# Designs tried in a protein design chat: miniprotein binders against b1l550. Part 90

Target 1, 279 residues: b1l550
Amino acid sequence: MRLPEELLERARDIHSEAPSHRIKLDRVGSFGLKVPVEFKGFLLLAEADVWVSLPEGRRGVDLSRQVEAIYELSNPPKDPFSLCREAAISLLEKLNYADSSGVSIRFDAPLQDGESLKYYGVEISSIASDEIINKIRVEILGMTACPCTAELIRAYKSSEIAATHTQRSLGILEVSTKAEHPDPDKLASIIERAMSSPLRTYTKRPDEGGLVIRSLSNARLAEDVVREMIHLFLEEFGHLPEDTHILAAVRSMESVHMHDIYAERSFSLDEIRKEISSH
Below, E stands for the ipSAE of ESMFold2; O stands for the ipSAE of OpenDDE; V2 stands for 0.75 times the mean of E and O plus 0.25 times the DockQ between their complexes.

## First folded at step 9 (miniprotein)

Design cb3 (at its last look DockQ between E and O 0.85; V2 from the best seeds 0.00; counts 0 for: pae E 2.2 > 1.5)
Fold by ESMFold2, look of step 9:
Structure cb3 (fold): chain B 279 residues (1-279), chain A 98 residues (1-98)
Amino acid sequence: as target 1 above (279 residues)
Amino acid sequence: SEEEAERLADEFRELAERLGYDEIEVTREGNRFTVEAERNGVRVRITVTRDGEEIRVTVEIEKDGKRIRFEYRFTSPEKLEKILKEIERIIRLFLEEE
């Protein structure tokens, strides 16, 4: 049953009232929405959050208008990055009382892995006010091999046995910029190239041996994986605005330890260029 | 080349024409050109700068005294079509009645 529009017109508008406590809220919205997106030929079901700021003098937000805004833009399904940016702008335009709006979208991105696919995590956001700030976080697993153990084994046994422990490591790149979101596949590629070896969906004996041999030949400290990620990032994305902010990190699940190793560096493009130039 | 810069300017003029703008001003200063237009109280200013192979596009939209500014930076000509379509969709959001 649909209620008559005349009755809704006469009802008190609770949202427009002043609250008992005049306190501004930074984020009020709908979280955990299911939104279809089209990514590189795949139709994916992503999870989205939408919100706006709520001024101190307004009691509530028009939640149905928020949900309507993103669903209108998601039909038909389109690129999640365009959807994220467009929805953030649309929310700010449609909800005139808000000074800022935000949208986040999360999905698993498919990545070619020989004859099959593998996946890596993507979370994007766009926050709109008098300007828009776009953020992307990419997380992908790779393989690392410990150079310290390799050197210890070489030094102890006076022979050419190449051995060390290997483990899974999670690489993280997070970019916040005023330009459009960077390509997630390029970010994932940077992370994988910084590792000792990529991880495969499945391997047979000859392929598995090759991956292990590559990782032993490219043993790296977690600290040096982070440094390599930064170097590769600058080669690919040094053209972004100077106030672009980056976090590069690795969490290594060390196979011979009960705990993880973690390394990270945060920087702006302006900051890191000065650091490198100072030698 | 100058021909490529003129093609870029034409693409953004055509974008404004597709959105129904009829008073479109295009100005150029060296490697930078600006498309300005106003319709139905929605003002748009698109600035395009070419620096080597890099293209920078800044879009400013103003309605009811409020402004938003966003930008794109790219080197690949194939990205231009996608960016033009996104900008068109965003401006259309402001041109719709509320």
Scores: ipSAE 0.544, ipTM 0.839, lowest interface PAE 2.2, mean pLDDT 85
Fold by OpenDDE base, look of step 9:
Formats: structure tokens, sequence, C-alpha cells
Structure cb3 (fold): chain B 279 residues (1-279), chain A 98 residues (1-98)
């Protein structure tokens, strides 16, 4: 049922009223929207968050305008990077009372694994104010083998292949830059290469054995994985602006413990280059 | 290398013309080209710089006392067309609210 237009003319615009408390809000918006995106030849239904700042003198945000802004730009479906940037800018322009806006788009990205698919988690964000900051977070599972247990077993039993415990580990790279979003497939590749071995969607028995042997031959601490991620990131993405901020992290779901091991480093490109050059 | 940045600056000038900008100024400072245009209180400044094999495009849009700045970096010409289209769409967002 549509309300009669005559009733709409009599209704106060509640959002434009003065609030009872004059307090600025940093983010007000719609979270958990579903938007179509085109990614690597796939049409995906992504989850999206859209928000703007709210000045102290305005009671509420025009939420309908926010939703319209992203859906107008999502039809026809486009790449999530362009959608994110354009939507952030559109929000800031359409909601002229806002001094900042933001968009976040989340989905599982397909990754080719032989004749099958595996995936990684991706969150693509853009924050607009006087400048646009692009953020990307990639999360992908790999396998780690513990070098400490391997050394203990080697000391006890001389074997060509040191047995050790293995576990799934989640690698995380988060990059915030004033440049374009880094390539998520490259970020995922860095994470996988930093671990003892990648995961496979399916393995035949000979391949499974080979995967485990590779992992055992490349045993790494969670700390080793993070350091390797940083090293590989600098090799691939060292051309990004010096003020680019990176979070490299690993959450190891340790198979011998009920808890996870976590390691991280947050840094700017300028900071980490100075650190490495000092050694 | 300078010829490519100049060609890009020309493409951005043409973009501004297509968007209905009539006051377009192109300036050169070494390997940096700047396209500046104003229409209906929407000012656009596009700066193109070549650094080795990398092209940097910086876009600044000013409207109603607000300023937005964003940057593209690329080495492949194939990305340029996509970037040009995106910049065009973005500038149009500011022009359509009149």
Amino acid sequence: as target 1 above (279 residues)
Amino acid sequence: SEEEAERLADEFRELAERLGYDEIEVTREGNRFTVEAERNGVRVRITVTRDGEEIRVTVEIEKDGKRIRFEYRFTSPEKLEKILKEIERIIRLFLEEE
C-alpha cells in the first residue's frame, strides 16, 4: 500500500531535524546489503556496507539515498573495485551534509585449483573524504607444519623425513592505499607461498602424499609465515605509495592445542623499508 | 615517455570538452601534465605524470567548497580506457546534481 501523497506532504522530515544531543557520528548507514558484482568472469552476489558521517546538527541520515546510490551503480554489474570507488564518491556527493563516506564489499573470490575451484575471502573498501583511501583485505587458508616438533622427533629418531604436526592456518593481508586496490589474486598468492603448502579442494592419494611431504620439507612457524608474507609483498608491491599501510597476519589453528596461535605486523611501506635497510 | 604523458593529457582535455567544459587549461612542467577545467562551479584538475614505466593520474574535483582527490597508477595501456571511463562517470556525478 502506498501512502497518499497528501499525507507525505504533511509529514515532517525527521532526518533533517535537530537531534536532542548535538553529537557528530562517524558512520551511519546500511550494512548487509546484497549487490551483484562481476569478478574474473563470475557474476557474484556480494555483501555490501555503505555509510556516511552525520553532522551534529542533523538527526538522521537519508538511508534510502544511500541504498539507491549503490544499486544505481551496480546495474549493470561491474567489477567490485570500480563499484566501491564510484559508490563512495557518489555517497559523499549525494549526501552533501556528510564530510566522509565509505563502502565495503565482501565475497568469496574464486581461485583456480587444477580442474576445480578453491577460494579466498576478500573485502574491498573505499573511504572518501578530502582524499580517497582504498582498502583491500584478503584471507586465505593454507597449511603449516611445525618445525619445533619436527626437530624434537629428528633428535629422537633419525629419519629422512621428520614427522611433525600440521594444521590449517589463515593468512591475512590488509592493504590501505591512496592508489588503486592491489590485485587480490596476487595477495592470495603471496599468502599461499608464505605457508608450508597450499590447500587443495581435492587430492588424489599420490597428490595428497606429495602435498604433505612438501609441507614437512617446508616447516614454518606462524612468525616465519608472517615474515615471508612481508618479504614477498615488498617484492611484488614495493611500487605502491610510501604511506601505504599493510597488515600481515597469520592465525594458526594449531592441531596440538585447543587455541590458535596468532602473529601480526602492521607497518607502512616507508617504515618497513627503513627497518630492513638498517640490518 | 613524455610523448605518452602528453597524449594522455590530450585525452583528458578531450574528455573535459565532451563533458561540456569550455574553460580548459593544459600546463606542462617537465614530465608532469596538468589539465584544469571549470564548469558550473565544478572544478576538475587532472595531473598526469610518468615515472619510468608507470603512469600516475591524479584527479581532484572541487564543488561547493568540498574537494576530493584520488589517484590511479598503471603501466598497461589497456587499463587506461577503463580509468578514463571511470573518471568520466565520477565527474558526471558532480555535474548531474544541478
Scores: ipSAE 0.663, ipTM 0.873, lowest interface PAE 0.8, mean pLDDT 91
ESMFold2 (binder alone), look of step 9: mean pLDDT 76; pTM 0.757

Design cb4 (at its last look DockQ between E and O 0.81; V2 from the best seeds 0.00; counts 0 for: pae E 2.2 > 1.5)
Fold by ESMFold2, look of step 9:
Structure cb4 (fold): chain B 279 residues (1-279), chain A 98 residues (1-98)
Amino acid sequence: as target 1 above (279 residues)
Amino acid sequence: SEEEAERLADEFRELAERLGYDEIEVTREGNRFTVEAERNGVRIRITVTRDGEEIRVTVEIEKDGKRIRFEYRFTSPEKLEKILKEIERIIRLFLEEE
């Protein structure tokens, strides 16, 4: 059933009224939208959140205009990063009572793995006001081999035993910057290269053995993985604005322990350069 | 590098022309070029700078007393086409009437 359009003249515009309590809201919007995106030739169904700020003098947000803004831009499907930035700006333009707008888009990014595919997690956001702040978080699993246990085993009765526990570890890079979003594949590559070995979709036994040997020859503490991620990030993305903020972290699911190990460092590019140059 | 930055400024002048801007001002300060234009109450200012191998593009759009500023930083020429298309789509959002 569709109601007659003439009723719009008789009905109160509830959203444009002043609220009983004049309190500004930071984020009012639609969450969990399904949005088609095109990423490196793949058509993906991403999850998106859209919002705007709501001034103290406005009772409600125009929800249909918010949803319309992102869906109009997503048809036909396009690059999720362009979509994210464009939608944030479109929301701010369309909902002119707002001081700021935001868009988040989440998807699993396919990554070539020999003749097969694997994936890593991506969440991007764009917050628009007088300027735009772009954030990207990349999460990818790798393999770590514990150097402490390896050394203990080497010292125990025989120095020729090359053994230690290996486990899956989740590497995380999060970047917040005024420039456009960094390339997620490069962030994922940095994380994997910092680990003892990458994880593969599948391997045959000789290749699986090689993967394990690689991890043993590149045994690293979680702390060392984080430091290596930072080093590699600076090599690739040192050109970003000086106030760009980064979080580098690893969560290691230690196979011989009842608990996980976690290491992280957050910094701005300006901050870390000063720290490194002081050594 | 200055010659390459000048060619990039020409790309952004052409972008403004495609959007229907007629009176486009281009100014130069060293290796920095600014493309400025106004149409239908939508004012744009695009600043292009070559810094080593890095190209920096800053876009300012003003309409109805509201201003937004955003930037791009890139080194690979293939990103230029994507960036131009994105900037054009964004400016068109402001030029279109609802």
Scores: ipSAE 0.542, ipTM 0.840, lowest interface PAE 2.2, mean pLDDT 86
Fold by OpenDDE base, look of step 9:
Structure cb4 (fold): chain B 279 residues (1-279), chain A 98 residues (1-98)
Amino acid sequence: as target 1 above (279 residues)
Amino acid sequence: SEEEAERLADEFRELAERLGYDEIEVTREGNRFTVEAERNGVRIRITVTRDGEEIRVTVEIEKDGKRIRFEYRFTSPEKLEKILKEIERIIRLFLEEE
């Protein structure tokens, strides 16, 4: 049922009214939208958040306009990077009372694993104001083997391959830059290469044994993984702007503990280069 | 290398023309090319620079006293067409041309 147009003309625009308290809000929008995106030849249904700032003199945001803005740009489906940037800008332009806007798009990205697929989590964001900042967060699971336990077992029983406990570890790379979003597949690759071994969607018995042996031969602390992630990131993405901000982190789901081990480093490219050069 | 940046600047000039800009100025400062244009109170400034094998495109749009700036970096010409199309779509958002 549509309300008669005559009734709409009599209704006050509640959103344009002055608020009871003149306070600016940083983010007002719609969270958990579903939008189609094209990624690596796949058509995916992604989750999206859209928001704008709200000035102190305005009661509410035109939420319908926000939703329209992203869906107009989502048909036909396009890559999530372009969608994110264009939608952030469109929000800022269409909602002229806002001084900032933002879009976040989340989905599981397919990654080829032999004849099967594995995946990594990705969140692509753009924040628009006087400048556009592009943010990408990649999360992928890998395997770590503990070098400390391996050393204890080696000291107790001489063996060519030191047994140790292994666990799943979540590696995280978050990059914020004024340049374009970094390639998420490259970020995922950096994380996997920084761990003791990658995970596999399926393994045949000989391959499973090889994967475990590889992990044992490449035992790493959570701290080692983070440092290796940073090292590999600098090699691949050292060309990004110096003010690019990075978070490198690992959450190890330790198999001998009920809690996780967590390690992180936050830095700018300029900062980390100065640190490494001082050594 | 300078020839490529010049070619890119020409492509952005042509883009501005297609978007209905009639007052287009192209300036060169060394290896930096700048395309500036104004239409209906929407001012655009597109700067193209080449640093080695990397091309940097900076877009600035000004409307109603608001300014937005964003940047592209690429080495492959194949990405250029995609970037040009995106920039065109973005500028059209400001021109209120459906």
Scores: ipSAE 0.685, ipTM 0.882, lowest interface PAE 0.8, mean pLDDT 92
ESMFold2 (binder alone), look of step 9: mean pLDDT 78; pTM 0.790

Design cb5 (at its last look DockQ between E and O 0.73; V2 from the best seeds 0.00; counts 0 for: pae E 2.1 > 1.5)
Fold by OpenDDE base, look of step 9:
Structure cb5 (fold): chain B 279 residues (1-279), chain A 98 residues (1-98)
Amino acid sequence: as target 1 above (279 residues)
Amino acid sequence: SEEEAERLADELRELAERLGYDEIEVTREGNRFTVEAERNGVRIRITVTRDGEEIRITVEIEKDGKRIRFEYRFTSPEKLEKILKEIERIIRLFLEEE
């Protein structure tokens, strides 16, 4: 049912009214939208958040225009990077009272694993103001083997392969830059290479044994994984702007404890280069 | 090559022309090319810089006292067409509110 046009003309624009309290809001928008994106030849249904700032003199945001802005740009489906950037800018332009805007797009990214698929979690964001900041967060599961337990067992029993506990660990790389979004597949690869071994969607018995042996031969603390992630990131993405901000983190779901082990480092490229050069 | 940068500057000029800009200024400072244009109160500045194998495109748009700046970095020429199309779409967003 559509309201008669005559009633719409008489209705106050509630959003343009002065608020009862003159307070600026940082983010107002629609969260949990579903938008189609094209990624690596797959058509995916992603979750999207869209928002703008609200000045102190305006009661509300025109939410319908925000939703229209992203859907106009999502048809036909395009890559999530372009969609994110274009939508952030479109929001800022269409909502002239806003001094900032943002878009976040989340989905599970397919990753080839032999003849099968595995995946990693990705969140692609763009924040527009006087400058555009592009943000990407990649999360992928790997396997770690504990070197401490291996050393304890080795002390009592001489073996060529030291037994130890293994667990799934979640590796996280978050990058914020004024340049284009870093390649998420490369970020996922860095995380996997920093762990004791990658996970596999399926394994045959010989392959399963080999995967575990590889993990045992490459035992790493959560701290080791984070440091290796940073090292590999600098090798691959050292060309990004110096003010690029990175979060490298690992959450190890320790198999001998009911709790997780967490390690992280937040840094800018200029900061970490100075740190490494001082050693 | 210097020739590739000049070609890219020409492509940016052509982009501005397609967008209906008539006052287009192209400047060269070493390996930096800058295209500046104004139409209906929308000012654009596109800067192309080559640093080794990397090409950097910086876009600045000014309208109604607001400024937005964003940057592309790439080494593959295949990405150029996609980037230019995106830049064109973005600039059109600012021009269509008339």
Scores: ipSAE 0.527, ipTM 0.823, lowest interface PAE 1.1, mean pLDDT 90
Fold by ESMFold2, look of step 9:
Structure cb5 (fold): chain B 279 residues (1-279), chain A 98 residues (1-98)
Amino acid sequence: as target 1 above (279 residues)
Amino acid sequence: SEEEAERLADELRELAERLGYDEIEVTREGNRFTVEAERNGVRIRITVTRDGEEIRITVEIEKDGKRIRFEYRFTSPEKLEKILKEIERIIRLFLEEE
């Protein structure tokens, strides 16, 4: 059902009025929008948030214009990173009263896993003003093996066969930069390589044995997983602007304990380079 | 190499031409190329710098007294074509106002 267009001439334009309390708002938008994206040949359903700033003299935002901006750019479906950056800029251009705009897009990214697929979490955002700040967060599960328990078992038995507890661990890399979003597959690869072993969608018994042997041969503390993630990140993304900010973290769901272990480090590229070179 | 620098300069010139700009000023200062142009009240400045493996592109767009600046930094030369197409789409948003 559609109402007659003639009513627009009679209705008060509530959005363009001044509010009774003249207070600037930082984020006014639509959250939880479903948008199609194209990633690595896959058509994915992503969740998006869009917003703009609202000056003290304007009562409301042109909500339809705001939502229209991202939907127009998402048809036909395209790369979520381009969509995110373009939509943030489009919002700022179309809603000329705003000082800033923002877009967030969340989706599960596919990765090849033998003859099957596995997925890892991706959340990106772009915040536009006189500059644009792009952020990406990647989360992927892996396996860690405890080196402390492995050493105790080795010392007790003097055995050539190491044993220890293994568990799922969630690796996190979050990057905030003035340059374009880093490739999520490269971030996921960094996290997986820092772990003791990857997790698989499914395995057969010989493959399961191989994963366990790999994890035991590459036992790592959560702290050292974080350090390895940082080292690998610098090798791949050291070219980003010096004020690029990174968070590297691991949450280990310890199989022997009722609680999780957590390690993290936040830094800028110039900060970490000085730290490493100061030996 | 000189061939890579020449191709990059050509890509910037072609980008501005595809956007319908006629009065295009392209300058080179060593490894830096700058394209400046204005059309329909939309002023653009695109600067490309190559330093070793790093390619840096900075875009400034100005319309109605508002300015936005954003950049790209990458070491994979295969990304250049995709990034230039994205820049073209963004500038068209300002030129078409759609």
Scores: ipSAE 0.557, ipTM 0.840, lowest interface PAE 2.1, mean pLDDT 85
ESMFold2 (binder alone), look of step 9: mean pLDDT 79; pTM 0.796

Design cb6 (at its last look DockQ between E and O 0.79; V2 from the best seeds 0.00; counts 0 for: pae E 2.4 > 1.5)
Fold by OpenDDE base, look of step 9:
Structure cb6 (fold): chain B 279 residues (1-279), chain A 98 residues (1-98)
Amino acid sequence: as target 1 above (279 residues)
Amino acid sequence: SEEEAERLADEFRELAERLGYDEIEVTREGNRFTVEAERNGVRVRITVTRDGEEIRVTVEIEKDGKRIRFEYRVTSPEELEKVLKEIERIIRLFLEEE
C-alpha cells in the first residue's frame, strides 16, 4: 500500500527540522546493508555500511537517499574498491548538508588453496571530505609454533626437532592511505608468510605432517610475526605515500592458555622509515 | 615517459569535452600536466605526473564551495582505462544533480 501523494504533501519533513539540541553528529547512516560485488571472478554478497555527518541544525539524515546511492552504483555488480570510492563521493554530493561521508564493505575473500578454497576477511572503506582516504583491513588465520617451549624441551631432551605447542593465530593488516586501496591478496600473503605456517582447507596425511614440521622449524613469537609482517609490508608497499598509516597486529589463540596473546604496532610509513634508518 | 603523461592529459581534455565542458585549459610544468575545466559551477582539475614507473593522477572537484580531492597511481594501461572510467562516473555525479 502506498500512501496517497496528497497525504505526503501535508506531512512535515521531520529530517529537515531543527533538532531539540543543536549538536553535530559524526556518523549517521545505514549499517548491515547487503550489496553484490564482483571480486576475483566471484559474485559475492557483501555487507555494507553507509554514513554521512549531520550538522547541528538538521534533525535527521535522509536515509533513503543514502541507501539509493549505494544500490544505484552496485547494479551491475562491480569491484568493491570502485564501489566504495564512488559511493562515498556520491553520498557526499547527494547529501549537501554533510561535510563528510563514508562507506565500508565487508566480505570473505576467496583464496586459492591447491584444488580448494580458503579465505580471508576483508573490510574495504572510503571516507570522503576535503580528501578521500581509502582504508583496507585484512584478517587471515595462520599457525604459529612457540619457540620458548621448544627451547625448554630441547634443554630437557635433545631432539633434532623440538616439540612445542602450536596454535591458530589471526594476523591483521590495516592500511589507510590517500592512494588506492592496497591489493588485499598481497596483504594476506604477507600475513601468511610472517607466520610459522599457513593454514590449509584440507590436508592429506603426508601434507599435514609436512605442515607441522615446517611450523616447528619456523617457530615464532607473536612479536616476531608482527615484526616480520612490517618488514614484508615495507618491501611490497614501500612506494605508498609517506603519510600512509598502517596497523600490523596478531592475535594468537595460545593453546596453553585460556586467553589470547596480542601484539600490535601502529605507524606511518614516514615514521617507520626513520626508525629503521636509525639502527 | 613525458609523452605518456602528455597523452594522458589529452585524454582527460577529451573527457572534459565529452562531458560538455567548454572552458578547458591544459598547462604543463615540467613533467606535470594539469587539465582545468569549468561547467555549471562544477570545476575540475586533473593533474597528471610521471613518477618513475608510475603515473599519478590527482583529481580535484569543486562545487558549491565544497572541494574533494583524490588520487590514483597507475602502472598499466588496463589500470588507466579503469581509472578513466571511474573519474568519468564521478564527474557525472556532480553534473547530474542540476
Scores: ipSAE 0.561, ipTM 0.833, lowest interface PAE 1.0, mean pLDDT 90
Fold by ESMFold2, look of step 9:
Structure cb6 (fold): chain B 279 residues (1-279), chain A 98 residues (1-98)
Amino acid sequence: as target 1 above (279 residues)
Amino acid sequence: SEEEAERLADEFRELAERLGYDEIEVTREGNRFTVEAERNGVRVRITVTRDGEEIRVTVEIEKDGKRIRFEYRVTSPEELEKVLKEIERIIRLFLEEE
């Protein structure tokens, strides 16, 4: 049932009124929207949040125009990174009372894994004001092998036994930059290469043996996984703006412990270069 | 080279032309060029700098007193094509009123 449009002329425009308490709000929006995206030839269902700032003199946001900004741009489905950036800019243009806008998009990204697929987590955001800040977070599981236990076992059996505990570890790279979002597959690759071995959807026995041998030959502390992630990130993305901010982290689900091990480092490109050059 | 810079400048001039801009000013200063144009109250400035194998593209759009600036760091021809299309779509959002 549609109400007569003549009512719009008689009804108060509640959103444009001044509020009783003149307080600016930083984020007013619609969260948990479902949007289709196209990523590397796959049609995926993503979850999106959209918001704008609300000045102290405006009572409410026009939610229908806000949601329109992303739904109109998501049909037909397109690249989630372009969608994220374009929607943030569109929000700021369409809702001219706002001095900033934001969009976040979350999806599971497919990766080829032999004859199957595996997935890793991606969350991107774009915040627009007089400039745009783009953020991407990638999470992917890998395998780590403990070098401390490996050394103890070697000492006990004089190098004839190659053994240590292995476990799944969640690697995290988060990048905030004024340039466009980095390619998530490259970030995922950095994380996997920093670990002792990648995880596979399935393996046959000879391949499984090889994977385990690789992990034992490449045993790393969680701390050193983070250091390696940073090294590899700088090789691939050192060209980003100097004020680009990175978080590199590993959460290791240690197979012989009741608790997880966590290591992280945050830095800007400018800061880490100064740190490295001072040694 | 000058031929590479000229071709690159032509790509961004053609982008502005596809958007209906008529008076397009292109200035070049060494490894950098700037495309400036204004139409229907929408002013754009695109600055492109070649730094080794990287092309830096900075876009500034102004409409009704509001300004937004954003940037791309392009390292391949396929990235450049994607960036050109995205910039065109974004500017078109400012030129259209729904």
Scores: ipSAE 0.505, ipTM 0.833, lowest interface PAE 2.4, mean pLDDT 86
ESMFold2 (binder alone), look of step 9: mean pLDDT 74; pTM 0.721

Design cb7 (at its last look DockQ between E and O 0.80; V2 from the best seeds 0.00; counts 0 for: pae E 3.5 > 1.5)
Fold by OpenDDE base, look of step 9:
Formats: sequence, C-alpha cells, structure tokens
Structure cb7 (fold): chain B 279 residues (1-279), chain A 98 residues (1-98)
Amino acid sequence: as target 1 above (279 residues)
Amino acid sequence: SEEEAERLADEFRELAERLGYDEIEVTREGNRFTVEAERNGVRVRITVTRDGEEIRVTVEIEKDGKRIRFEYRFTSPEYLEKILKEIERIIRLFLEEE
C-alpha cells in the first residue's frame, strides 16, 4: 500500500528537524544489510554495515539514502574492496551533512584446501573523512601444540616425539592503513604459517597422522604464534605506510583448561621497526 | 620507471578530459607526476609516484569546502586499469554525473 502523495507533502521531514538535545553522533546507520559481492570467482552474500556521522543540529540520518548508496554500487556485484571504498565515499558525498562515513563488509572467504575448501572470516572496512582509512580483519583457525607439556613428557619418557596436548587456536590479523586493503589470502597464510599446523577440511588417515606429527614437531605457545605472525607480516607487508596500524592476536582454545589463552600486540609499522632495531 | 609514471599521468589527464575537465595541469617533480583539474567547483589532484616496482597513486578531491584523500599502491598493470575505473566512478559521484 502506497500512501497518497498528497499526504507525503504534508508530512514534516522529521530527520531534518533540530534535535531536542544538540549532540553530535559519531555513527548512525543500517547494520546487518545483505549485499552480493564477487570474491575469487565466488558470488557471495555478505553482511554489510553502513553509517555516517550526524551533526548536532540534525535530528536524524536519511537512512534510505544510505541503503540506496550501497545497493546502487552492488549491482552488478563487484569485489568487496572496491565496494567498500566506493560506498564509503558515496555515503560521504550523498549525505552532505556528514563529516565522516563508514562501510563494513563481512563474509567467510573460501580458501582452497587440496580438492576441498576451507575458509577464513574476513571483515573489510573503509572509513572516509578528510582521508580514507582502509581496514581489514582476518580470522582463521589453526592448531597449536603446547611446548611446555611436551618438555615435561620428554623429561619423563625418553621418546623422539614427545606427546603433548593440542588445541584449535584462532589467529587474528587486523590492519588499518591509508593504502589499499592488504591481500586477505596472504594474511590468512601468515596466520596459518605462524601456528603449529594448519587445519584441514578433510584428512585421510595417513595425512591426519602427519598433520599431528608436524604439530608436535612445531610446538608453540600462543605468545610464540603472535610473535611469528608479526615477523611474517613484516616480511610480507613491510612496504605499507609507516603509520599503518596492526593488531596481531591469538585465542587458543586450550584443551587442558576450561578457558582460552589470549595473546595480542597492537603496533604501528614505525613503532615495531624501532623496537626490533633496538635489539 | 619514469616513463611508466609519465604514461600513467597521461592516462589520468585523458581521464580528466573525458570527465569534461577543461583546465588540466600536469606537473613533474623528479619521479612524481601531478595532474590537477577543476570543473564546476570540483577540484581533483592526482599524484603518481614510482618507488622501485611499486606505483603509488594519491587522489585528492575537493568540493564545497570538503576534501577527501585516498591512496593506491600496486605493481601490476592489470590492477592499474581497475584503479582507473574506480577513480573515474568516484570522481563522477562528486560531479553528480551518472
């Protein structure tokens, strides 16, 4: 049912009115939109958040314009990086009262695993103001083996391969840069290489045994994983702007505890280079 | 390497021409090329630099007292075409031209 146009002409634009309290809001928008994206030859339905700032003198945001902005750019489906950047800019331009805008797009990214697929979680964001900041967060599961327990078992039983507990661990890399979004597949690879072993979607029995042996032979603390992630990141992405900010983190779902072990380091490229050069 | 940056600057000049910009200035400072253009109060500055194998493209757009700045970094020519198309779409948003 459409309301008669005559009734719409009589209605006040509530959004353009002055608010009862003149307070600026940092983010106002639509969260949990579904938008199609093209990624590595897959057409995916991603979740998207879109927002803008709201000045103190305006009661509300034109939410319909926000939704239109991202969907106009989503047809035909394009890569999520371009969509994110273009949508952030479009929001800022179309909503002229806003001094900042943002877009976030989330989906499970396919990753080839032999003849099957595994995946990692990805969130791609762009925040536009006087400058555009691109943010990407990658989360992927791997396996860690505990070196402490391995050493205890080695001390107790003289074996070539010390038994130890293993667990799934979630590795996280979040990068914020004024440059383009870093390649998420490369970020996922860094995380997997920093762990004791990757996970596999399927294993044949010989392969499963080999995966476990590899993990045991490459036992790492959560702290070791984070440090290795940082090291590998610097080797691959050291060319990014010096003001690029990174969060490297691991959440280990420890198999001998009811709780998780968490380790992180937040840093800029400039900061971490100075730290490493001082040692 | 300088020849490639010059070629890129020429491509951005051509882009500005296609977008209906009449006042286009291209300047060179060493390995840095800058394309500046103005149309209907929308000012665009595109700076192209080459650092080794990496190409850096910085885009600045000014309209109605607002300024936005964003940067691309790439080594692949295939990626350049994608970026050119993206920049074109972005500038068109400011020109209010579909």
Scores: ipSAE 0.617, ipTM 0.854, lowest interface PAE 0.9, mean pLDDT 91
Fold by ESMFold2, look of step 9:
Structure cb7 (fold): chain B 279 residues (1-279), chain A 98 residues (1-98)
Amino acid sequence: as target 1 above (279 residues)
Amino acid sequence: SEEEAERLADEFRELAERLGYDEIEVTREGNRFTVEAERNGVRVRITVTRDGEEIRVTVEIEKDGKRIRFEYRFTSPEYLEKILKEIERIIRLFLEEE
């Protein structure tokens, strides 16, 4: 049943009223929306959150306008980064009582892996106010090989024995900047190159052997992986604004332990350049 | 290059013309070019700056006393088409109601 349009004239606009308690809210929105995106030739189903700030004098948010804004921009499916930025701006324009808006989009990004595909996690967001702040988080698994055990085995026997424990490690790069979002494939590449070896969807015996030998020849502590991520990031993205903030982290699922190891560094481009130049 | 920045400024002047702006002001200050236009209470200011090999495009849009500012930084001309389309879509959001 559809109600008569005439009722809109007679009913109070509950959302525009003042609330009983005049308290501003930072984020009011719709979370877990499904939106189609086109990412590097792939049509993906992404998950999105949309929100706006709510001033102390307004009782509610026009939630249907929020949902309409992102769905209208998602048809036809387009690049998730453009969708994210445009939707954040559209929300702020359409809901003019808000002083800020935000959009987050999450998807698994496909990456070519020989004859197959592998996937890594991507979450992007855009927060709009008098400026736009763009954030991207990339997570991808790699392989690490422990240099401490490798050195112990070398010292125990002749240098002819190359052995150590290897494990999966989750690498994380998170970037917050006033410029456009960095390319997630480049971020994923930085993480993989910082590891002892990439992980493959599958390997056959000769390829598996080569992968393991590569990891042994490139043994790294979790701490070294984080440092290498930072080094490689600066080479690729040093052009971003000086106040760009980065989080580089590794969670290593150590194969010889019952627990994980975690290493992390956060910094702005200004901070890290000053730190490096002082050494 | 400086020639590329000048060409970009012309592209943004043409974009403003396509969006119906009549009074478009282009000014130069060294390596910086500014395109300013106003239509129906929507003011846009687009600044193109060369910083080394990097081209910076800053966009400011003002409507009803509210202002938003965002930027792009790139070295590859392949981004130009994407940037122009995105900026045009954003300005159109301010010029037209839903």
Scores: ipSAE 0.387, ipTM 0.774, lowest interface PAE 3.5, mean pLDDT 86
ESMFold2 (binder alone), look of step 9: mean pLDDT 75; pTM 0.740

